# VH-VL binders against Putative glutamine--fructose-6-phosphate aminotransferase [isomerizing]: the designs that were tried, part 19

Target 1, 262 residues: Putative glutamine--fructose-6-phosphate aminotransferase [isomerizing], of Saccharomyces cerevisiae (a2p2r3)
Amino acid sequence: MCGIFGYCNFLIEKTRGEIIDTLIEGLQALEYKEYDSSGISIQGDELESLNIYKQTGKISSLKEEIDLYNLNKNLPFISHCGIAHTRRATHGGLRRANCHPHNSDPSNEFVVVHNGVITNFANLKALLMAKGYVFKSDTDTECIPKLYKHIYDTSIELGYNLDFHVLTNLVLKELEGSYGLLCTSSHFPDEVVAARKGSPLVIGVKGKTDMDVNFVEVEYLDQEEDYLKLNTQTKSSGNVLAAAPVKYNTCLRKSPPFVHNT

## First folded at step 4 (VH-VL)

Design T05 (from R04, 13 letters changed; framework fv_rovalpituzumab)
Fold by ESMFold2-Fast, scan of step 4:
Structure T05 (fold): chain C 262 residues (1-262), chain A 125 residues (1-125), chain B 107 residues (1-107)
Amino acid sequence: as target 1 above (262 residues)
Amino acid sequence: QVQLVQSGAEVKKPGASVKVSCKASGYTFTSYAMNWVRQAPGQGLEWMGWINTNTGNPTYADDFKGRVTMTTDTSTSTAYMELRSLRSDDTAVYYCAREYWVATGSGTYIYFDYWGQGTLVTVSS
Amino acid sequence: EIVMTQSPATLSVSPGERATLSCKASQSVSSNVVWYQQKPGQAPRLLIYGASTRATGIPARFSGSGSGTEFTLTISSLQSEDFAVYYCQQYNNWPLTFGQGTKLEIK
């Protein structure tokens, strides 16, 4: 099975280097001998910009690719959400362009990692191409960030100001098949959306509770309480999980069960 | 539509206590911290403290520690602020205010996006 | 605690003029300053956060600037509805502290 991993730091300052290391370590914990591509998305040098780094081969190949960019590893972030992915590709499907994360456009307004099969992707791709979207890969996943952007842009044109959770629910209503996905966006800085249908997805909290008076302990949610209760109570596999921002180090991953060492 | 509706005006004698309520509607109560701010007649704003509406844990300004208690009732989406051992200089309009917390790569923004209408507490002998 | 000092205490201006309101912190608060507007008998209204970012629905004539210890709220081409008391607030350190306000009066 493919692996997805997301990491947010909130109220705990981390350098870019520490964030990259955490994402890579998360992927390594999910890695099995037969994975043959990986990628991450993190905040760029400009405020609210997102960058994507991905490469075929083992995770070490991704680390080498990232090193070529000579990133400022000491750049600090008090809040940051990053996402990561590993996949095993079939013959003919192993290309850098087919690695996750996938983006909506050259400005990386929406960035997605995904595991699963979107069975109606051909129809969604045709619709999006007719609206001017340019596809770079052969993956079904690439329709997801482009669908995010299409729905977002259309909503803005109609005068709506959508929360990330509401936008995600609109996107998920258009998808058929199975998925586990994480999405970040330059329009919703320091937020990450996690959604699943037919696959496990884990949300974890990492680190000790910081009880200092200079910190608040509030979690912010875009969804109504009744909606979240309904989603958790639903017997279907179409749950939406949203986390952003939280006081504690939060990690999101799709994985087989793991035992963490102390 | 977000609304914060506070309890009505109170008149108290020195030494008494007062408990002001703030009923929230139009959003998920436990997703936002609630702050309490007071304003004496003709004076500026004074922050009293905040409460985490999800955990029920309060944090108080030093000037009010020992005299103030902040609580919540999640079932009714209501926050409370009780001030004890009232003095004449506690005469003020007391506001509840919803805290919006936004963390970005450039920093963290904290501001009060919605306020209750205020509750006048008059302390006189 | 960080002391926020606003000046002037009262500013008398005519409609259509530009008003500049000052706020000084006793120590650096970075850009962690918020501005509120309060009309008589009403609760404060959010105007600016992060020293310079306008809140949703706030007219473009309102602008904020500054960093460190000195901050300014500017209102260009004053409208009749802008005559109110304006407060600055820092959120860099606990406890949160407000300035004492600047009253903007019609001349």
Scores: ipSAE 0.000, ipTM 0.387, lowest interface PAE 19.8, mean pLDDT 76

Design T06 (from R04, 13 letters changed; framework fv_rovalpituzumab)
Fold by ESMFold2-Fast, scan of step 4:
Structure T06 (fold): chain C 262 residues (1-262), chain A 125 residues (1-125), chain B 107 residues (1-107)
Amino acid sequence: as target 1 above (262 residues)
Amino acid sequence: QVQLVQSGAEVKKPGASVKVSCKASGYTFTSYAMNWVRQAPGQGLEWMGWINTNTGNPTYADDFKGRVTMTTDTSTSTAYMELRSLRSDDTAVYYCAREYWVATGSGDYIYFDYWGQGTLVTVSS
Amino acid sequence: EIVMTQSPATLSVSPGERATLSCKASQSVSSNVVWYQQKPGQAPRLLIYGASTRATGIPARFSGSGSGTEFTLTISSLQSEDFAVYYCQQYNNWPLTFGQGTKLEIK
């Protein structure tokens, strides 16, 4: 069973410890039976840095690992976007490299958590490898942050300055299959994108009348796609939660295998 | 304990092919990628490519594309590197190296924590 | 590709002295640099990763520093077994690239 969770605070001060606790509690709320790995991504000590923490085993193993880093849990954030994931191994095995979040490169320029299946990932991976991207996992998910970076870098080379919303639309046009995903980027601090196609994604927004939240629809042939750009630079305060419960996750819907004697 | 044991030295003529093996033990073979690095006599280290030991999918450095093939045999925990159309300047010690990947609070660490003993391939008339 | 340049090519020092080895990248590699030690007839041995983190079992006299384009490996009190060739390597960009090596020899 797989699950994703995101948490943003907008002009409501939260400490790093409170943010981590909220992400972990969100993952625990999505746990029904068993998980083989979990991870989170949060802002580092510098405004434009993103850190990833992930571990095989139960969510408690991740919490123990985070404690070993001796993070300044009292560090305050007036605005912050964090993402989280928990996974049961179905493909690719239990190795740490297969845990979410996945990144675009060693500097974590784009970080993604995902549930669902990207059916054209083999073609995307081949194209990205031809362009010099190094893949370290067996998951389809790893093509997503690398595709973000490729499109971002290409746009910069061509003189475009894309916002995160437009960049995400370009990425989503290249993906086939079903998914729920959350993405953060060091290039777009204080922003998170949430996107879905064919998989339920729950978004909760609590705030006052002046919150800047962009909901958009992406049409792909005859399939509606929804994505959300969250901007923490706003005149109002609020909390935003995004979650895909495991019972609606595509990992729970796999067909039973056929055997020759049944 | 972790060990990578490579096949013995080879002497080949120009135009031939060589296939070097690297037998892994002491860990779960499919949990770590395997890299191949060569070193010509008196020269530095040159990265050739890597293979995902779980999926069998290789990635090659541009200088070796078209001449190299990397494969694995999961049943024997063995990685292979075959280099074709050998030239005298392919004379080198060829190493397999296990890749360790760590996601940390400051990004990824990627390094080669264990190396095979090396296989000398000599290409001469 | 990113070019890694090490200097000096050869460094002659006496046991007990301090050795400082330089590694420069042609463009920023953040802190994504690894150092290896190689003795004649042997495979390389991991020393430092992430520019400054000592690998398990590596003596405290070895230290790494640097970020961006300039990196340093320091050996604070040379032992006889430390005379070897040292390589830096970046893993920030594809393809992975090594420096040409610095040979540490007895004066």
Scores: ipSAE 0.006, ipTM 0.475, lowest interface PAE 10.8, mean pLDDT 78

Design T07 (from G04 with heavy chain Y103W S105A T110D V112I; framework fv_gatralimab)
Fold by ESMFold2-Fast, scan of step 4:
Parts: C-alpha cells; sequence; structure tokens
Structure T07 (fold): chain C 262 residues (1-262), chain A 127 residues (1-127), chain B 111 residues (1-111)
C-alpha cells in the first residue's frame, strides 16, 4: 500500500543534493500507484541534527517544498543515512501532519517512516499523552517515535546506556499489528534501524562505483525469526555476492565508525 | 471556484427541530474537515461544531452550548454537510455558516484555518 | 475552553491613518510543534466572514500588504498601515489550538 525507502552511503562521499535526488528517485520508482503524500528525513546543518521534509500531493510537490528551504546542496557527507516514504489515503484528503516521517519531538530526536497498522496505537497514545507527549497527527505511526523517546528517556533516568538495536527491540515488544519501519535518531547519528513484521520494506544500499553494485537481494532463512540472507548483484559480472545472514530487527551501522576532521 | 451554499433556515418555536444543509462545489469535499459557525443578531462569531473526513472516521466535535442537542453529519457522495438541531432555544437564533477547514502547508508542517465560508442561513427561534 | 479578548471593540480611523487591534488569549497558543495557532478573520458589512491571516503573521492570497499580524504566546496584534474605505468591517481573532474560539470582534469604521 505505502512505500518505504532508505538510502545509506558508507565511506563514499555524497553531497546533500545527491542524497536528496537519490531518495526522491527511490520514491518515484515505488510510485507505480497514485500516492497522496511523500516525505524524507536527512541530516541537517548541525552535527547529529535531523530534518524532516514532507508534503501532500505528488512527489513533485515534495521536491518543490524542499527547494523552498534553499539548502546547501553541495554540503558533503562521507557517510549518511536517509529515510523516505510515500502514502496513499484510503478515502479523502491527507494533512501534511499525517505524512511520514513522524518525529518524537520538535528536536527530531527520533524520526520514523512506517507502513502497516499498529493495532494497539490507541492505548499507546493514551499512555504517552498521560506522560506529556503532544500528538499533532491522526496517524497510528506517530506513537512509534514518541515511544522510542519515552523508552530512551526512561532508560537514561535508570542509568542504562542502550545501543540503538537494543532500544529498538524494547520498542518493538510494545507494538502490536503489522509494520515495516525505518528509524533514525540524533542520539545515534551513525545508524539506521530497519524492522519488519507482516509488511513489505525496501531499503537501498549503494556500493562503490568500481564494483557496479546496484541492489541487495533478500532471502529468508527462518520466517518466524525474520532472518535474512542478503545477496548483492553486480552489474559488471551478473554474479550474486552472498552476504552473511542477518536478523531483520537490527541496526545498519556506518562501518567502520570514525571521526573526520573538516 | 469554491462555493458553499447553506439552506434550511427558518422560523421555529422553542423546543422545535430544524435541519440545515450545506452544498459544496468546486473542490474535493470528501478531503476536508467541515465546520458550522453561527452569529447571533448584532453579535460575534461562535464556533458550533466540526466533522472530520472519512480518513478520520467522520468524528465530530461540538461547542459546549450545543452538545446533546445538535448533530453534524455529511454525505460525501452528494458533497453535502448537515446540521440537525433539536430542542432549539431562543439563544440559538443566529445566521449559521458552513465553513471549510483547510490545511495550509508550511515548511514545518500543516496549519489549520477556515478558508472559505458560505453565505449563511438564518434560524429564528421564537414563539 | 480558551477565551479570546479583543481591544478595542470599536475603532474609527481617518482614511490613510494606521489602525491597531489587540487580541489576548487566556492561555498560550504556542503548540509543541513550534507553531502559534492564532488567526484573523474579517467580516465586511452584510457579507460572510472571509480569510485574512493564519499562523499569526501569514497573509492569504489577495490580502494587501498593508495588513500585518504579530505577537507570541498570549498577546497578538493586527495592524493596518494605512486604512482604506474597503477595510471597513469587523475583525476577529481566532485560536485553533483547542478546537476553535473567536474574540468578540473589533468594528473598524471610517471617520
Amino acid sequence: as target 1 above (262 residues)
Amino acid sequence: EVQLVESGGGLVQPGGSLRLSCAASGFTFSDHYMNWVRQAPGKGLEWVGQTRNKANSYTTHYAESVKGRFTISRDDSKNSLYLQMNSLKTEDTAVYYCTREYWVATGSGDYIYFDYWGQGTTVTVSS
Amino acid sequence: DIVMTQTPLSLSVTPGQPASISCKSSQSLLHSDGKTYLNWVLQKPGQSPQRLIYEVSNRFSGVPDRFSGSGSGTDFTLKISRVEAEDVGVYYCMQSIQLYTFGQGTKLEIK
């Protein structure tokens, strides 16, 4: 129904303009049906900051919206993870506030794109509202980034320093229904989380130009545990490169972690 | 062009009932939240109630002064909004406006506003 | 609910002179999304209300640039830099953070 797209570059310099173009092109590739809204999240100007851009209508409307911000499109990123989404309303209009990505708070500490249905969202929303969270949309998805922040803040107060993967598993334990989601966080600037239960998810990874790598093929090893065997196709040879098996509820980390002096 | 045309107003005795209609044209009616706003003779504007769209389960909200007496409904196939008014009181005497709720896109999100208003229909509750 | 209070309730201005209308809310209209949910609506004599300003300071298409809105929190102002005959009417502020309530209106007349 809805399309999710992620794009990460690792150790391959890309400009902000190139990253935005890749996310937009990824969404357009998913647009075989008419969609009523789209959005993306990318790194902002401040280190570890995240920005959200979203708009109702065609993907071209989102592109026009992004152009209004007059962003420095030449800003380089040696590593970056962006997430993107398209959504179709089941009946009637769609407010911009209902578009993905959704955030946890005005500082975008956690940002999520999601497809599927969270069947217990009403209970989660009531709990989060009682704890002071303010909801601006009518979507079930908005409870997810707010739940991330609640669990994160509670864990910090209790003296825990959780990995993004561990935090995500705690969040997923509270969710009922179907989902395919991508999450990024200002607290975890070198990571993106992908998680799935009963819904399709597409995540793209660009390899080095000399390898001519263009996609990842997914094979399930254990349906109940959501284990994946990732295979990478090479354009030059037509051969498949098998990746190690991966449990789907996991973080994709920028490897290796490193500091750049600019 | 966006048009909203109210009808169904008239003279009603206290305790009576009346049904107002609003016919919409020039836009995709089913996409929008819709509101009723009234204005008593020589007085200011008072919000009466709201109906959301199908994507939001047609939920309704009402001003405290009309709760339990007024019911808002809509028929998207006919591009029409309705206000069922029961147990009418003298203080319900007013011009009733139909207004479209619009989501103005801004760089940081949506902003909600009443962007188009109908011509109004007069309801007089008197004996 | 949120109470909106306007001052003055009536205002008479010589053509070409400025006009200023104040609006105060009983609680802050700043939402956690960073937006301030304050709007202005105009009703000309014998006509239906019409859109004027949204989110404190943003003019709708067709609204002359002599109109400006400002303010934050609970205190807001609508200014007309040089009043023209066509500006006659009743101006209402409206909050949209908790459903909707209007100020009592300010009637603008030409001297």
Scores: ipSAE 0.006, ipTM 0.417, lowest interface PAE 10.8, mean pLDDT 77

Design T08 (framework fv_gatralimab)
Fold by ESMFold2-Fast, scan of step 4:
Structure T08 (fold): chain C 262 residues (1-262), chain A 127 residues (1-127), chain B 111 residues (1-111)
Amino acid sequence: as target 1 above (262 residues)
Amino acid sequence: EVQLVESGGGLVQPGGSLRLSCAASGFTFGDYAMNWVRQAPGKGLEWVGQIRSKAYGGTTHYAESVKGRFTISRDDSKNSLYLQMNSLKTEDTAVYYCTREYWVATGSGDYIYFDYWGQGTTVTVSS
Amino acid sequence: DIVMTQTPLSLSVTPGQPASISCKSSQSLLHSDGKTYLNWVLQKPGQSPQRLIYEVSNRFSGVPDRFSGSGSGTDFTLKISRVEAEDVGVYYCMQSIQLYTFGQGTKLEIK
């Protein structure tokens, strides 16, 4: 169904090892056809830092690659958002650099996984290269995290302090085509954004005491917008999984309890 | 000019074995995933199995009807694809085609299709 | 496995008339990457199969514009606007979302 997978724990302590295992298991569970590359992004050892691990081959090849880094798998996170992706590739022109996640810069300020086609990526890439961004892959996806950083930096220079939701809306306005994406950022710890346009994306939510995951359809927050913001401080305590197609465009909104009394 | 030429077909008794070969030319063989597809007399096409390029681990996949009996391998230095067929059944009687997977890079995924086919080699399993 | 079902299994057409072939899949061929993994393959009498159409509607180089593919989800159609003698053969739809399965084939003949 979905080659994009996200896992967030909200005020429920999980070790790095548990988080990695959940992301990998999620990718394995969503496999409609044999995937030939995969990757994940999780929080690094430094506060607010993000790390990317990706590899060609089966999902087991990614797991072997991660094991070589000798990570502290017992490191606990009371809140954490991780993203993951699998990709099908059969030609030698596709390599590790083309695997998701893609980043904005060597510091991983913005990290993205994406399915679909960005039809205006050539123009966006030309703009970003003119601004000094270095592209490492042949995929259209890499323009997305670099566009995030460009808009973010420009907003900071102009004196604005955007939240992740507003920043994402500005990025989506520049993208054309059909897509589904998840983005995390070192500037917005404990948050993940999910957005779609024309491509399926489903978000599952699990409560702190639940053993099951609920798959939900969400309403538009703004009829012109096509994005989802997940914030661990303002969302229910629990786990969030993105695992399956959705019938409608998705946009998560806060629903104050008093609205149910109307 | 891309060419695929199969060989090794023939008559074999049930329970026997055969090894098919496919000689590739006109492209960088090692960069492509390759497939075997068969066609029983008067019937339609049936996918048999796949082998990925070395860059993607040389992974193999098989149709359920041949799993455990057939093995696909490749020798990139000789531009050759192989199909080892064991425990042959009368139902394996078919023309066997070698075909190349083609790659189109788009977005976060690659589109896959069979762009070139060989001439086929005939396997007859009977007593 | 995904089952591919073609209708009709055979048809005879007078030269210059249109032909239409239907293909239905047991599951959606739309992948999470936004692409629909449906292809059409042609096998002319006494010849090996040859490429025709990929990703529902894209013609391979050398395929005449009288051939067109359309459809979405589980329902697909191959149309030939004006059938010519050289179009005789068996047409197969093929899914490539879960490895590969073919339809039964549709035999096109000239009257």
Scores: ipSAE 0.000, ipTM 0.446, lowest interface PAE 12.4, mean pLDDT 77

Design T09 (from O04, 13 letters changed; framework fv_rosmantuzumab)
Fold by ESMFold2-Fast, scan of step 4:
Structure T09 (fold): chain C 262 residues (1-262), chain A 125 residues (1-125), chain B 111 residues (1-111)
Amino acid sequence: as target 1 above (262 residues)
Amino acid sequence: QVQLVQSGAEVKKPGASVKVSCKASGYTFTSYYIHWVRQAPGQGLEWIGYINPSGGSTGYNQKFKNRVTMTRDTSTSTAYMELSRLRSEDTAVYYCAREYWVATGSGTYIYFDYWGQGTTLTVSS
Amino acid sequence: DIQMTQSPSSLSASVGDRVTITCKASQSIDYSGSSYMNWYQQKPGKAPKLLIYAASSLQSGVPSRFSGSGSGTDFTLTISPVQAEDFATYYCQQSYSTPLTFGAGTKLELK
């Protein structure tokens, strides 16, 4: 049982403390039972930097972990995309290193939260390790941000300048299984990508108020790509939330949900 | 408390444009999408599109996409729908409606909880 | 586009009767155990009023004599017992995808 949650504000100033509170409240709303582990990723003190905070146990353990970093909670952000995860122990054991989010490298160039199973992760891990990537967890999720980094770096070497959505499509072509994920990147500030295969994902957009939000159920428009692009690039002011419920009876069954797309 | 008040009846010639207003009061205007729905005489309801008053983003029914423009003025809490290149078939009552949402563990739902009183448009030669 | 077929187009009833109105979607409007179906009431010269959302959830302030049921493609609005103020036109609406679409309406008339 896993839950993923994302929160973006754009053209509506929020403090770091408000953003953290929103992510934690989002995780609490997804789970009717006690968490085994949780984590968040938010923007650091530099415009393009990303930080990860994660811990085993109840949400109070995550709050204690965050407090150890003496963060400036009053730091304002006009635009910000954060992602969050909560998990019950399943694959990979119950250790801090196995909590989401997972990263591509020490600079957090790509950061991912994920639910579901990547069935070919062992093969992907072996290939990435051969290319010099260092894995710190035994979860399948960690191969995803590392695959993003590998494809990104290779594209740069070949002279391409990929958009985040194109990069995501290339990553998804290599993944097997059923999953839902959110990804942020220091290379693509103000953007978050959401992708799913067999798992429901909900997004909402709301104007200049607190946490009340309008939700729409969304699905990939191009069946080939298996993803939804959540972007702040069109620069409408507001808050964007994305959530995949923890309840195991919540799954995509017959036909995909559609977004307002006319 | 919550009220949507629309502009008065309009009579237009074919080929003209009309701009209908919808003034919101009793709530935070930028917190709720506004939709536009029309109803031809003796006919059913037809959805035209929506506007997010916060950012101004819009979505239109393909049937109207090349002729409809939705805007808003946040200083007056007013939404507008402009329909161009009018035809006799555009003769209808035009309603604005506020979108409300509810989220449950099984899903998220939208519906129209408050409606304007309607604006009658007559397109005649 | 999702087409909503509503039947009957009109029906006559007396106060105290049980009335059933049906609505069929051209494709499933269910997602993850939820049905994206709304019902509205409209009186002559007035804007529509929400009665039911999510196929079966009664809007606050709406009398309990109104109820909704159904899933997938087949949905029903029931009014029981009918009161004098219930003579109006009823519309189903799917909120599953854009364009949002309505049924053609069912006019409930006094016998």
Scores: ipSAE 0.000, ipTM 0.401, lowest interface PAE 17.8, mean pLDDT 77

Design T10 (framework fv_rosmantuzumab)
Fold by ESMFold2-Fast, scan of step 4:
Structure T10 (fold): chain C 262 residues (1-262), chain A 125 residues (1-125), chain B 111 residues (1-111)
Amino acid sequence: as target 1 above (262 residues)
Amino acid sequence: QVQLVQSGAEVKKPGASVKVSCKASGYTFTGYYIHWVRQAPGQGLEWIGYINPNSGGTGYNQKFKNRVTMTRDTSTSTAYMELSRLRSEDTAVYYCAREYWVATGSGDYIYFDYWGQGTTLTVSS
Amino acid sequence: DIQMTQSPSSLSASVGDRVTITCKASQSIDYEGSSYMNWYQQKPGKAPKLLIYAASSLQSGVPSRFSGSGSGTDFTLTISPVQAEDFATYYCQQSYSTPLTFGAGTKLELK
C-alpha cells in the first residue's frame, strides 16, 4: 500500500521549513507501519531547481536525514509545489534507490511519485536505456520521469513548445497498467500535474479560512487516463493539497475540519 | 548476532532440481534483501538474483533462463533458492548474502554485509 | 551487462609490502557523483567478507591498511602494509546495475 501527497502554496508565503513540515505531516497521516519508506521533493536554492530526499524506515528517519543537509529553513516561497510519497514496502523493496520520488536525470528535470503497477515497464526501460538513460532503481516507477525527459527533449528538437499537461498526456499514452502519479519539473516551475488510471486520486483546495479545505474528486468513471493540471500561477489565492491516502474512505466534496486536512 | 545459516551439501543428477535454504537470525528478516551468489570450483563469484523478503518480489540474472525461483517464509525467517534442470556446469558453492543499504547525502549504496556459510552442489551422472 | 576486468590474476608479496589490485568496468559505474564499487576478501573454504564500499569507504571493523580509490571505470584496492592474515583472494563488484557483476579475483600469495 502506497500513499502520495502534494502540497502547493500560492500567494501565501511559506518558509522552506513550513513546507517540509507540511509534507512530513501529510505523510505521517498516511503512515501504516514503522518500517515504511518515504520521500519528498521540494524546490532547491536555485530558481527552478528541484531536490529529492528519501529514506527507509519511519517517516521520522526521513526528517532526520533532511536535517543532516542543514537546509536554509527560513527561505520563503510565495509559490511552491512539493510532492511526497510513503510506502508499505510490499514491492520494489526497502532500498533507498527504490523509494519515491524518482527522477529523470541528475539535474532532476522531472520528478515523480507513483502508486500502482506499470505492466510494460521492462520494454520502456529497455528502450530508454538504449537511448542513454541511466536507471538507478529496480522499480517500474523510474521509467516515468525518464519517459517525460525523452518526450520533452524530442518535442523541443522537433520545434514544439508543449504545456506540462500536453506533455503528460503524451507520457500517459505510453504507459500500460494502473497508476496514480504526481509530477513536478524544473521546466514548469509552480506547476504540478496529477494523473491516474485505475487508481483513486484526490485533490484538495484550501478555502480562505484556515480550518477549511475543499476536495475535488478526479472523475474517472467515463474516461481513462484522467489528468488534472494544477497551476499555481492562476488567480487562485489558496493552498492546494493532493493526496491518494491508504486510509481515506469518505466523501471528497465536503470541506473537512483542519485535523483531517490531507 | 546477525547470522545466515544454509542447508547442507547436495548431490544431484543432470535434469534434477535443488532447493537451498538460508535461515536468517539476529535482525528483522523482512527489512533486508537476500541475494544468491554462486562460485564454481576454482572460479569467481556469479550473481544469481535477489528476493525482497517483505514483498516476495524477485530479480534474476537472465543467464539462468527461467531455471531459478526464489521464495521466502517470513514465519521461519528463511529464504529459498530453487534451481531446476541442473547441468554439470551448475556444480558450485551457493551463497546467500544480506544486502545492506547505506543512505547518505552523497549517495545510496548497497553491499553484502553478511553471508551464509555456503551450500555445495555437485551435479554428476 | 557490465564486465569487471580485474588484474593481476595473482601476485606474490611479503609481509610489510604495499600491494595494489586494479579493477576496470566496461562502462562508467558512477552516478550523481557516487561510484558503485565494492571490494571483498575471500579465504579458502569461507564466504567473502566486505572490505570497501562506495569505492573508498572502509567497512566497520576492517583495518585501515585497506584502502580503495578510483572513479568512472578505473578502481584500485591498496593493502599497505600487508599482514600475514591478508593472504587471500580479493574481488571487486559493481552495484551500479543488475545483473550485479564481480571481477575474476586476485589471489594474494606469500613469496
Scores: ipSAE 0.007, ipTM 0.458, lowest interface PAE 9.1, mean pLDDT 78

Design T12 (framework fv_rovalpituzumab)
Fold by ESMFold2-Fast, scan of step 4:
Structure T12 (fold): chain C 262 residues (1-262), chain A 123 residues (1-123), chain B 107 residues (1-107)
Amino acid sequence: as target 1 above (262 residues)
Amino acid sequence: QVQLVQSGAEVKKPGASVKVSCKASGYTFTSYAMNWVRQAPGQGLEWMGWINTNTGNPTYADDFKGRVTMTTDTSTSTAYMELRSLRSDDTAVYYCARDWVATGSGDYYFDYWGQGTLVTVSS
Amino acid sequence: EIVMTQSPATLSVSPGERATLSCKASQSVSSNVVWYQQKPGQAPRLLIYGASTRATGIPARFSGSGSGTEFTLTISSLQSEDFAVYYCQQYNNWPLTFGQGTKLEIK
């Protein structure tokens, strides 16, 4: 079992501590049962850098991992997109390398959380390994951020400057199976992409003066485009929350903790 | 200039306890986890567990649960490993070792090791 | 737990020759294998991580390869200081596990 949570603030200042707390609370709200591993990705100290924190065990183990790095929790962000994941490790055991988020490379150029099954991952992994990518885990998920990086690098070499949603469409075209994923990138610091195929994803929008988040089913503009672009450059300020269910439950933060059957 | 300096050799009788220390210097102690690994004479390396140096919370390998306690003293940048109810097959060199990765989502392998502490258990 | 098996237990070679040491995992560990060198009376020294990446300060004559379940450490043009015991370790699964070591000795 897996749970996915994302949180963006745009034009509403939040501290790093508040962002981390929101991501952790979002994971807790997705499942009232024990987790076997969890992780988050947030912006680092340098502009456009991404950090990953993940650990096996309960949410408390992830909190310990984060505390080890002695982060400046008072650091403010006027815009920020973070992603989070929790997993029940029936298979893969206590492998930290198998925890989400997964990255494309040591610089975290692309970071992904995912639930579902990528049925062609073996072929994608073979292709990417032939191109020099080093895999650290046995998960199908790890092929996704590496595929993002491969397509991105190839596009740059050919003289293209793709925006994040176009790049995502190219990635999704290569994926087979059913999935829900969130992706962030150091190349696209003001954006998070949410994509799905065969699973529900719920998006909530909370205005600057609003106290509650209403449930909203995700609607895709183009039937051929199975993704949603979350953008901190929108003309209005607010907070955006995205959640994917572990089973039949999903959550939007109306007040912590909150869980709602899909 | 990273250094891990361990306490000196110990000779113990079966049933006794031993406490080995590991003093760290040259880096921020609480930014890296500390692992303990032992090596019996003529045998390979055996991982015993690790301790989160920021929180003081340990995790032990199953073979050592109930007999080992790992602690830290952040004020002196020192890690400790205490092994109780010693048996002759606990005779080994005991090492402290620092995790390689300084940033999130790190790998678990060891870039710096203490010099080792020989613990001899004899009757 | 994942069992790491090294072979041979002892490898006898002459200075200037090439040595190849093997490490096999009981199940896939991806590329999450590290190699250490240990001399008598000394602590282990990090040589290679991620199956093939040399640690800082490690001479170019040391190289690692492999993925999945089979890994090799190669030492080209052996120097006198290279005669030691070599250990592989996986860091793909908890608990962390080591091979039993390969002793490299002068023929």
Scores: ipSAE 0.006, ipTM 0.438, lowest interface PAE 10.5, mean pLDDT 77

